# VH-VL binders against Cytochrome c oxidase assembly factor 8 (COA8): the designs that were tried, part 160

Target 1, 167 residues: Cytochrome c oxidase assembly factor 8 (COA8), of Homo sapiens (Human) (q96il0)
Amino acid sequence: APERGAERRDTAPSGVSRFCPPRKSCHDWIGPPDKYSNLRPVHFYIPENESPLEQKLRKLRQETQEWNQQFWANQNLTFSKEKEEFIHSRLKTKGLGLRTESGQKATLNAEEMADFYKEFLSKNFQKHMYYNRDWYKRNFAITFFMGKVALERIWNKLKQKQKKRSN
Key: E = the ipSAE of ESMFold2; O = the ipSAE of OpenDDE; V2 = 0.75 times the mean of E and O plus 0.25 times the DockQ between their complexes.

## First folded at step 15 (VH-VL)

Design mg40 (from mf2 with heavy chain G50S; framework fv_ebronucimab; at its last look DockQ between E and O 0.48; V2 from the best seeds 0.61)
Fold by ESMFold2-Fast, scan of step 15:
Structure mg40 (fold): chain C 167 residues (1-167), chain A 124 residues (1-124), chain B 111 residues (1-111)
Amino acid sequence: as target 1 above (167 residues)
Amino acid sequence: EVQLVESGGGLVQPGRSLRLSCAASGFTFSSYAMNWVRQAPGKGLEWVSSISSSGGRTSYADSVQGRFTISRDNGKNSLYLQMNSLRAEDTALYFCAKESPFDYLWGTYAFDIWGQGTMVTVSS
Amino acid sequence: QSELTQPRSVSGSPGQSVTISCTGSSSNIGKGYDVHWYQQHPGKAPKLLISGNSNRPSGVPDRFSGSKSGNTASLTISGLQAEDEADYYCQSYDSRLSGYVFGTGTDVTVL
């Protein structure tokens, strides 16, 4: 009997966090935070009797998770890179080295870092606005399909109860 | 312009390996699942493999499971198919195809954009 | 063999209507999975013609229409034109195979 698992994620060739769901899982499973996005992935179980509508909901949720993971992984990398560049630039302007006499990374005070945060937020305002709009659109669609699946399950249970009652 | 361009096909002997590439342009590659579909000369279409938008989920037709590996590099807008242990039956034109955006009303996932294909001939 | 059965060929005269059937089983079309249709001219890549049973992508003429009932999906081409000469493929998902399946293909000839 071949195992179901066409959409299961066990490795990430793209360099994303690699996390394997439990063997013979019959339910969704929540993993540890991804090292790049810092989001906890949900590993979706694919039941043998999954309806086409249930598959649509699951694929929408999986794609939304991957979209979220990619967005925040890229955002976090961009933030870290630009923060490091800003710190190096300001230390060079002050005539200071990149590391302290104790061997730790040299840092800027809160007043100096406020400039970076202001610039980063301003620069990324439109990007975050589009992210939020897409996030709401995706969640609306997920809620809509969750409603459709719930109605399908209620209808199927009602059909089964009527069939039992007629026997 | 939205397009997909396959490359890497050629003549290869049975039991050997070949790697196909598909270059995407004109759309946000990282947002869409991708597929490989093949067509033997004079025959119909056969689905080979699928990969999710991040590369975290893959699936394969039974005929290629364990021999072929689909992968993607979103930073390079590229899709790949590593083909190992090739058989004469793998001789075909190989297309890459993009899955359509999720239709929020109907939830459809059609293959909306296709490349022109790259020919793989497995022969001694 | 393919999981979805189509007639090998269909022919008609210019201006007529032709219908191509696509018959599956309880693990694909009969289970309720959507059917998509593709048009392939000789030496060219397939082009999406109908998505999700009956939805027409931008740029596809309204003379192409799709429907689905039970185990069978149909593609109808009204006002048949010479440029409609092509191979037509249906596609669905199969739960038994956990993958996509295509039809056997239909060659449309305009006489």
Scores: ipSAE 0.655, ipTM 0.862, lowest interface PAE 1.4, mean pLDDT 86
Fold by OpenDDE, look of step 16:
Structure mg40 (fold): chain C 167 residues (1-167), chain A 124 residues (1-124), chain B 111 residues (1-111)
Amino acid sequence: as target 1 above (167 residues)
Amino acid sequence: EVQLVESGGGLVQPGRSLRLSCAASGFTFSSYAMNWVRQAPGKGLEWVSSISSSGGRTSYADSVQGRFTISRDNGKNSLYLQMNSLRAEDTALYFCAKESPFDYLWGTYAFDIWGQGTMVTVSS
Amino acid sequence: QSELTQPRSVSGSPGQSVTISCTGSSSNIGKGYDVHWYQQHPGKAPKLLISGNSNRPSGVPDRFSGSKSGNTASLTISGLQAEDEADYYCQSYDSRLSGYVFGTGTDVTVL
């Protein structure tokens, strides 16, 4: 029985962005685009006196970022793979080689590629719908917690002002 | 069914290394932060380590900092704990624990799913 | 390692109400971090009982309730049943430890 080669699901390596901001930075840093997801990672600053609410917000943002990075890394990998397979398949069907007479990589025309995009989008429609749903849910939550944190900060500032006036 | 199954526990001598594994099933493993929690015989629960969903962020208890390394392979739905320089005080039942989905109202991170644990005994 | 302080044991008769306290500090519960509660039967894995101070997961009886005030969280078991005999642990986050912290655990016995 031929050993069915375990299709190594090329999982996009969890690209831990090696972007390290300066140690003394008191701000969020935006890294270069990740090579797999093409998303720019944000390194979130952690204040010394981070409130529980601020922590929740930060964690949510970080988790959402990681979720997005993973999704798009995998999606881009899948897309690239399927695109290449499609091109190869179509070229083969046409009796064309993978390279032109000039040695350039053979390409399909825009119409043929449009079919690929349509099929790809159709195939991944549900996946994208779930992604969009979750994206909105996460971003709504982030916005909500941002509001809470803003209110907390305002309240804390007011309390500090009152305490300074009473002394 | 949502399940976590720990493995890799055993008897080891002090100073030795051991690697624990946790196999996840029944949920999207890559979407959740994971934790190791241990329980010494007849003692309470002790948090050991946490890893984010992507593996990009890790945290450790002071008791294991510099000795233990948490990692994950999302492609294999597996969580790992590399334990180096083991000590007698590391003797415990080690649980793999999944963080709950983010509560979008309250932003809570509880451990909603636990494995049955794997026993690590560090003895001379 | 900093632990949240729980009573070692709590006992009650069937149908009674018992309360388990979980006392933290200004770096955890007192700072405003949420408290979670777990039930652990002998030889079993912990089970989440209360999330976020007072939220019950699905399948957890309504006789379990959580509250938090100041540095102290409380788990109340109303209408104590024989099946409630177990160890109970609170859990929170500690900013000094930059990690999760558990309570010392409480053994609940049904008399």
Scores: ipSAE 0.694, ipTM 0.877, lowest interface PAE 0.8, mean pLDDT 90
Fold by ESMFold2, look of step 16:
Structure mg40 (fold): chain C 167 residues (1-167), chain A 124 residues (1-124), chain B 111 residues (1-111)
Amino acid sequence: as target 1 above (167 residues)
Amino acid sequence: EVQLVESGGGLVQPGRSLRLSCAASGFTFSSYAMNWVRQAPGKGLEWVSSISSSGGRTSYADSVQGRFTISRDNGKNSLYLQMNSLRAEDTALYFCAKESPFDYLWGTYAFDIWGQGTMVTVSS
Amino acid sequence: QSELTQPRSVSGSPGQSVTISCTGSSSNIGKGYDVHWYQQHPGKAPKLLISGNSNRPSGVPDRFSGSKSGNTASLTISGLQAEDEADYYCQSYDSRLSGYVFGTGTDVTVL
């Protein structure tokens, strides 16, 4: 305990948390996981003079983030709800209460829970197939447009250098 | 069959409020941004408002900002427009429109599906 | 500028080509934003005709084509038919308004 106490007394934390974005930021920021989707939101930077290509990319990224967060929030809620209903149904069929003699929630064994997981996956197979297809399409598009924006920024820097040399 | 059906239009006096609804069917409503577009009698199209696929981002034309509120309920496949402090110049046929899937070649979202509209008449 | 300028009307005989112009400003078409075109028959909802300046959605006849240069976009109907008689609207994004803008509309008449 004495060495833990001594180090605790001597430690000084950093003054500013990197958890929240600064008031004015030149870059995108990643926030903490969303409670329902379990995904980290991106806080998008809007450049002072945003180009049409930059606007296209930003909208694509924003809509993709919203689409992805909605999908996983819905799937997580559905999974949780159906898991509890499955447990309640099987306990009721066995004539057991929702709680053990110690008062904690009753559960099913691993093989019974495996039946739930298999049923859930089978039920949702086509939905996850469509999700994976759309995820790949969106991410390839994002990568492609990130490349276009990078080239545009290089071109704009060259134009600025040409303008300064001509003065 | 893909459909958008607007409702809630009618005759109202200036200064009153009205709430429009748009019911979507035949597509995954929660995957697409939605828009309201209006057309005054005998006139052209005017964009009114947009809402992102989750409802987290909205935008408005200057002529309606502060008076109109766009919203959506993805559980009910429904888009809404709350119209407060109505004026005579708000008289129009109001359409709801769906944004298309992202065009990975051209990088655009166009308005690919439209409803038939609901008429709002503001007069005293 | 809160709207895109189109001619009030254009007309042509069946089989003729007609072109509709759509002129914007440095905050919309002139900045480089894409232009979309919509067709609206009397009493009907608009229909997407051209997206992304020149892309023709499935089911739109190949006689419709679009282009963009500078702050002007163009819609061309290369073999005018009776069913093409309608109103046509261009649309773009405007960075100053942070929103969409439509053109004033063009009434196409088939003679």
Scores: ipSAE 0.614, ipTM 0.840, lowest interface PAE 1.5, mean pLDDT 85
ESMFold2 (binder alone), look of step 16: mean pLDDT 92; pTM 0.948

Design mg41 (from mf2 with heavy chain G50A; framework fv_ebronucimab; at its last look DockQ between E and O 0.49; V2 from the best seeds 0.60)
Fold by ESMFold2-Fast, scan of step 15:
Structure mg41 (fold): chain C 167 residues (1-167), chain A 124 residues (1-124), chain B 111 residues (1-111)
Amino acid sequence: as target 1 above (167 residues)
Amino acid sequence: EVQLVESGGGLVQPGRSLRLSCAASGFTFSSYAMNWVRQAPGKGLEWVSAISSSGGRTSYADSVQGRFTISRDNGKNSLYLQMNSLRAEDTALYFCAKESPFDYLWGTYAFDIWGQGTMVTVSS
Amino acid sequence: QSELTQPRSVSGSPGQSVTISCTGSSSNIGKGYDVHWYQQHPGKAPKLLISGNSNRPSGVPDRFSGSKSGNTASLTISGLQAEDEADYYCQSYDSRLSGYVFGTGTDVTVL
């Protein structure tokens, strides 16, 4: 397209590193774990002759992946932040500094950290319950649409075989 | 309650840039894909750009590809459209539109909520 | 630009029925992509009227119905009322363009 344009020039290499399938990939592929969610992203191959039903399935899977990634990235961030705040608060209550004499971050023992984990789980119980509910709903829908796509492909193969027999 | 409010439109000269904003309220913004749709004075609707719920996937109409950039900030419930290298034919009312929830039976997505639009005039 | 063809205008009297056609091609409606319909009153934002060929959102009167066959989708307004005077747009997806496409729009006049 002309607007993509001859006027495009070499820019300073400041492009964002992008995650993409390897060359010759004609299928979905799995990437390395995301730094924030710790989940492996799937990059979806879009076939040239994708049916409307196949597009619905792909879009559902892509949106479910983004929903899942956002949920866990936010949960991991919240956990790390609240953990650091809890440690900081307890160390100050004890009159201890934030770093040891060796310059390492001061930590709490396992018994003290158990209180944090219990409080975090209790506080987030309802959020995780809703996550599980939505996770099951999304996977049910994905399975349902996978079935619909499979039936469409079987029907198309049957139609093609009948045309072949007609010469 | 459920609202989309666009802002940032105005009069700009050809070749310059403009940034549009869309403020969302009354729904979980981070759960829905968002779109920009424009309408030239006295003309019909034209889809401009789409962005997925997380912002990880974007798409553009061929007429704006390479010139416009769609983005979102889920923490601020805001959608943006950065418009560069503006042309006279970009003159239009720009609407922000939300995709409907996925219908688990039919898999249908439509634009169920629209803002009132912000007018962009590209002229000397 | 629009890729779907609609009549420029349709008119009717109160209580009558009018039908608006939306004609596409094998890369959009003919391929099987869903068609959505929007109603736009002068000076206002579009409102979703029909989703997924024939589904009515909450609050849309039964008088509005949608259908699709081959390359053509249709919006039918029965029992035409004064408040139905508006512009109507169809929308689908186009695989050739890898994007959404709208119809040329139809002005419905109630007289």
Scores: ipSAE 0.650, ipTM 0.858, lowest interface PAE 1.5, mean pLDDT 86
Fold by ESMFold2, look of step 16:
Structure mg41 (fold): chain C 167 residues (1-167), chain A 124 residues (1-124), chain B 111 residues (1-111)
Amino acid sequence: as target 1 above (167 residues)
Amino acid sequence: EVQLVESGGGLVQPGRSLRLSCAASGFTFSSYAMNWVRQAPGKGLEWVSAISSSGGRTSYADSVQGRFTISRDNGKNSLYLQMNSLRAEDTALYFCAKESPFDYLWGTYAFDIWGQGTMVTVSS
Amino acid sequence: QSELTQPRSVSGSPGQSVTISCTGSSSNIGKGYDVHWYQQHPGKAPKLLISGNSNRPSGVPDRFSGSKSGNTASLTISGLQAEDEADYYCQSYDSRLSGYVFGTGTDVTVL
């Protein structure tokens, strides 16, 4: 059930205590979908005493996110550009203008657009195949290094427990 | 053939600006972080700046922080270094360097491909 | 300007082994960051020799080897050859500077 207090835009007591909003979280944080890629970015937390192994994992995750965002942003733009070019080409073949009498963009029906979708998929097949291969490689690497970091943390806890018992 | 070619170096007076370019070919430029490294005449290598594969994350050596700006255009396969408020100490051969592919076993990134460099001379 | 410390020069006769040290601090090599090595002939760009402390890229002769212990890394050239005459640089990451650092460089002379 919705909380009625959420409808009140109270200016919370500013200046009376330290404030740590969710947007400046001390943990990894998932943001809203990116306008161009439609993917949700992860905002990575950097621990104060980050180990070199933890840094390797974080850099790998950051680079993978950037790679993935770039791929889909580019594919979305390419899709939109080629769709418009396809529509313009088909309208020109019919002897029609780019705008209707009302000034709206002219368009094609669903069956005509199906030809575009088939052509786009076929044209980009190899590109998506390489993307899928690289996606699996990157996700395997991330999972492997997540395991390494987990083992490092377990070993550190075991070392701390051994030191405590030796006293 | 994998290649990095720097350009934009020259002779300038202190306080002026230069913009270096690095053209990449033979590999998927947008997949790799990139770096600028400089070498003063007769001296060793000095790391200058790094930029992530998308351009969204940058870092700088203390000696250039606030004066230099690294950027990239992945559509043109090009890396840039905007150098403002140049000083005599910035005189060096500037190299463009590519970070290596991720090593599945060791997780290392090294500078595996280098350009031949472009010379920047700052003197009055 | 934090630098990793290397000897200024090292020399050896053909067939001998030479070792180049690279000493850092607790914020770089001593913290556990990897060390990479580069070879630079006069007037040429650097070339990657060793990555990840000891990994030899394809095309690098097996007479080049690397190791790391504590805050010191070492590059060893076994069976020194005339073409090994060059400058050698180590490189690591420094957490205090949040950036990469190079060594001071070592001039290897083949006698």
Scores: ipSAE 0.604, ipTM 0.839, lowest interface PAE 1.6, mean pLDDT 85
Fold by OpenDDE, look of step 16:
Structure mg41 (fold): chain C 167 residues (1-167), chain A 124 residues (1-124), chain B 111 residues (1-111)
Amino acid sequence: as target 1 above (167 residues)
Amino acid sequence: EVQLVESGGGLVQPGRSLRLSCAASGFTFSSYAMNWVRQAPGKGLEWVSAISSSGGRTSYADSVQGRFTISRDNGKNSLYLQMNSLRAEDTALYFCAKESPFDYLWGTYAFDIWGQGTMVTVSS
Amino acid sequence: QSELTQPRSVSGSPGQSVTISCTGSSSNIGKGYDVHWYQQHPGKAPKLLISGNSNRPSGVPDRFSGSKSGNTASLTISGLQAEDEADYYCQSYDSRLSGYVFGTGTDVTVL
């Protein structure tokens, strides 16, 4: 019995972008687009005296970024796979080869591809709804914590000014 | 049901290596940071290591830094702890612990789900 | 490893109120990191009891309450019941350790 080759489910490698910002950077760095998600990763700066609130914000941003990277990496892989399968199946149904007479990759017309996109969007509609919901929740939270951090920083600056005036 | 199941514990000699596994079920494993926490016999809880949801970020307690490696396979809903250069003081029940969902109001991270633990005994 | 300091044991009679303290430092609780509480029965895994200083997860009785002031967090068990006999651990984050830290644990006995 031929050993059914375990289809290595190409799990999108957890492609932590190996983008390393300069060690002495005092700001966030934006890396190149990730090859799977096409999202540009942000390397978040960690201040030496990071407050708990700043840490929470940073952690939330990092987690949100990772969440987005994973989602889109998986989505893009799924999309690419299904697109290719669709094209192949459609070409086969038409009795067409995968390559044209000129040796180019055979393609479907825009109308046929529109059907694929419609079906793909329909199939993934719920997934996208959940993603959007969670995206809004996360970004709202980020904004909220950004506000809190801003207030904290203002307050700390005011306290420092008062202390300098008292001395 | 949300569950974490640890495995891979056992008796090992000092200086040897051991790999612990934690199988997650009943939740979206890839969405949560995971932790290892250990408890020596008759002692308290000690945080060992954490890994982000994507696996891109890891952290370790000083006691295990450089010896232990936390990793995860989100495709297999599995968390791992590679333990190298084991010492007698590493003898403990090792728990896999899931971080709670982010509290959007308070920004709180707690360990809301725990496994039953796997026992690691380091003895000559 | 830096631990949060808890009393070794606390005891009370049924129906009484007991309080467990968790004392940290300026690098953890005193810095403003949240404190979480866990209950652990003998031979069982820890269970989250209080999250974020005072938040009770679903299924946790209202007799459990958490507070935090300065470098010290407190867990109060009001109306102590026999089932509350367990070990209790506080947990926070420590900026010096760049990691989570647990309390030394408190054994609660019901007399």
Scores: ipSAE 0.671, ipTM 0.871, lowest interface PAE 0.8, mean pLDDT 90
ESMFold2 (binder alone), look of step 16: mean pLDDT 92; pTM 0.950

Design mg42 (from mf2 with heavy chain G50Y; framework fv_ebronucimab)
Fold by ESMFold2-Fast, scan of step 15:
Structure mg42 (fold): chain C 167 residues (1-167), chain A 124 residues (1-124), chain B 111 residues (1-111)
Amino acid sequence: as target 1 above (167 residues)
Amino acid sequence: EVQLVESGGGLVQPGRSLRLSCAASGFTFSSYAMNWVRQAPGKGLEWVSYISSSGGRTSYADSVQGRFTISRDNGKNSLYLQMNSLRAEDTALYFCAKESPFDYLWGTYAFDIWGQGTMVTVSS
Amino acid sequence: QSELTQPRSVSGSPGQSVTISCTGSSSNIGKGYDVHWYQQHPGKAPKLLISGNSNRPSGVPDRFSGSKSGNTASLTISGLQAEDEADYYCQSYDSRLSGYVFGTGTDVTVL
């Protein structure tokens, strides 16, 4: 078995961001905004000698990012779909076509759209409350593990100093 | 009830392909990483492949790297394993397994829910 | 690829204690990665027994306990019962393989 194997990481699934951080990166990198969630993905640096605790923090951060991106991509797509259905329904009840003579999508005025926004927010209120609860729980956990990693690194530095003084 | 049900197994000739499916119910499928684990008849467990909650990260055991592809469809609550260039040594019962919720105190992930498995036999 | 080493079989009488070892290396258990334990009855899917070295899931009797030291993790079954007759597998993560690894498995026989 080779001393240092090649990187064994498969490529992202089709349709995922293709932004790549520099090959010799020693820190996390922020990519372009995802077109569905509008969130900027973080590409995580994996240290050569990553500790199990550091891996736990990285996995927690990666899973939190994927959870957050999925939530907002789904929410934005649902909003867009329901908004379009609402507009089409209202235009049909008025006997109007779906597009203007110029070929643009027909729209409702702000007063009419206010009904949709109110309905959408009311319908999704509980969902957004659960999202906020889980978001805070995840960030608390990330902060907690960041603290554990920091303490591990401090302890390791103290051990290194002790070894140098013992030798 | 939280459950995973595998399907798609069968008898297949060496060098051919087979696609396994795993249907999830009773939990928010899109919130959890998933794994495939296999067990040859009368033998022990062998980890095959991993996929993150969104499908954005995957990994494979060396024995299947380049031949198998794990994927998921969160809208259909389904996990898949595409198996290409099958070999006699791939003969096994294939389980799908869900990773546990992150233990916020200890940071632990374990395979907390398993399907009953689907049998793949690679023979001429 | 390297698996975690377990004894092939362990036996005991009802009411006794048995211990199953799971020995790895500096790239897995010895590096500090958590060890999980699974119980598999004949013809059934594995069931999570111990998570994260020593944590019992709800519904697992307190007769089952786990520990870890150095390169070795151990599963102890106290007050052995007939229903404990099964195969037991440890599992960890291996940094050289960048993947999960399972133990060779141990058959527990209740005499």
Scores: ipSAE 0.632, ipTM 0.849, lowest interface PAE 1.5, mean pLDDT 86

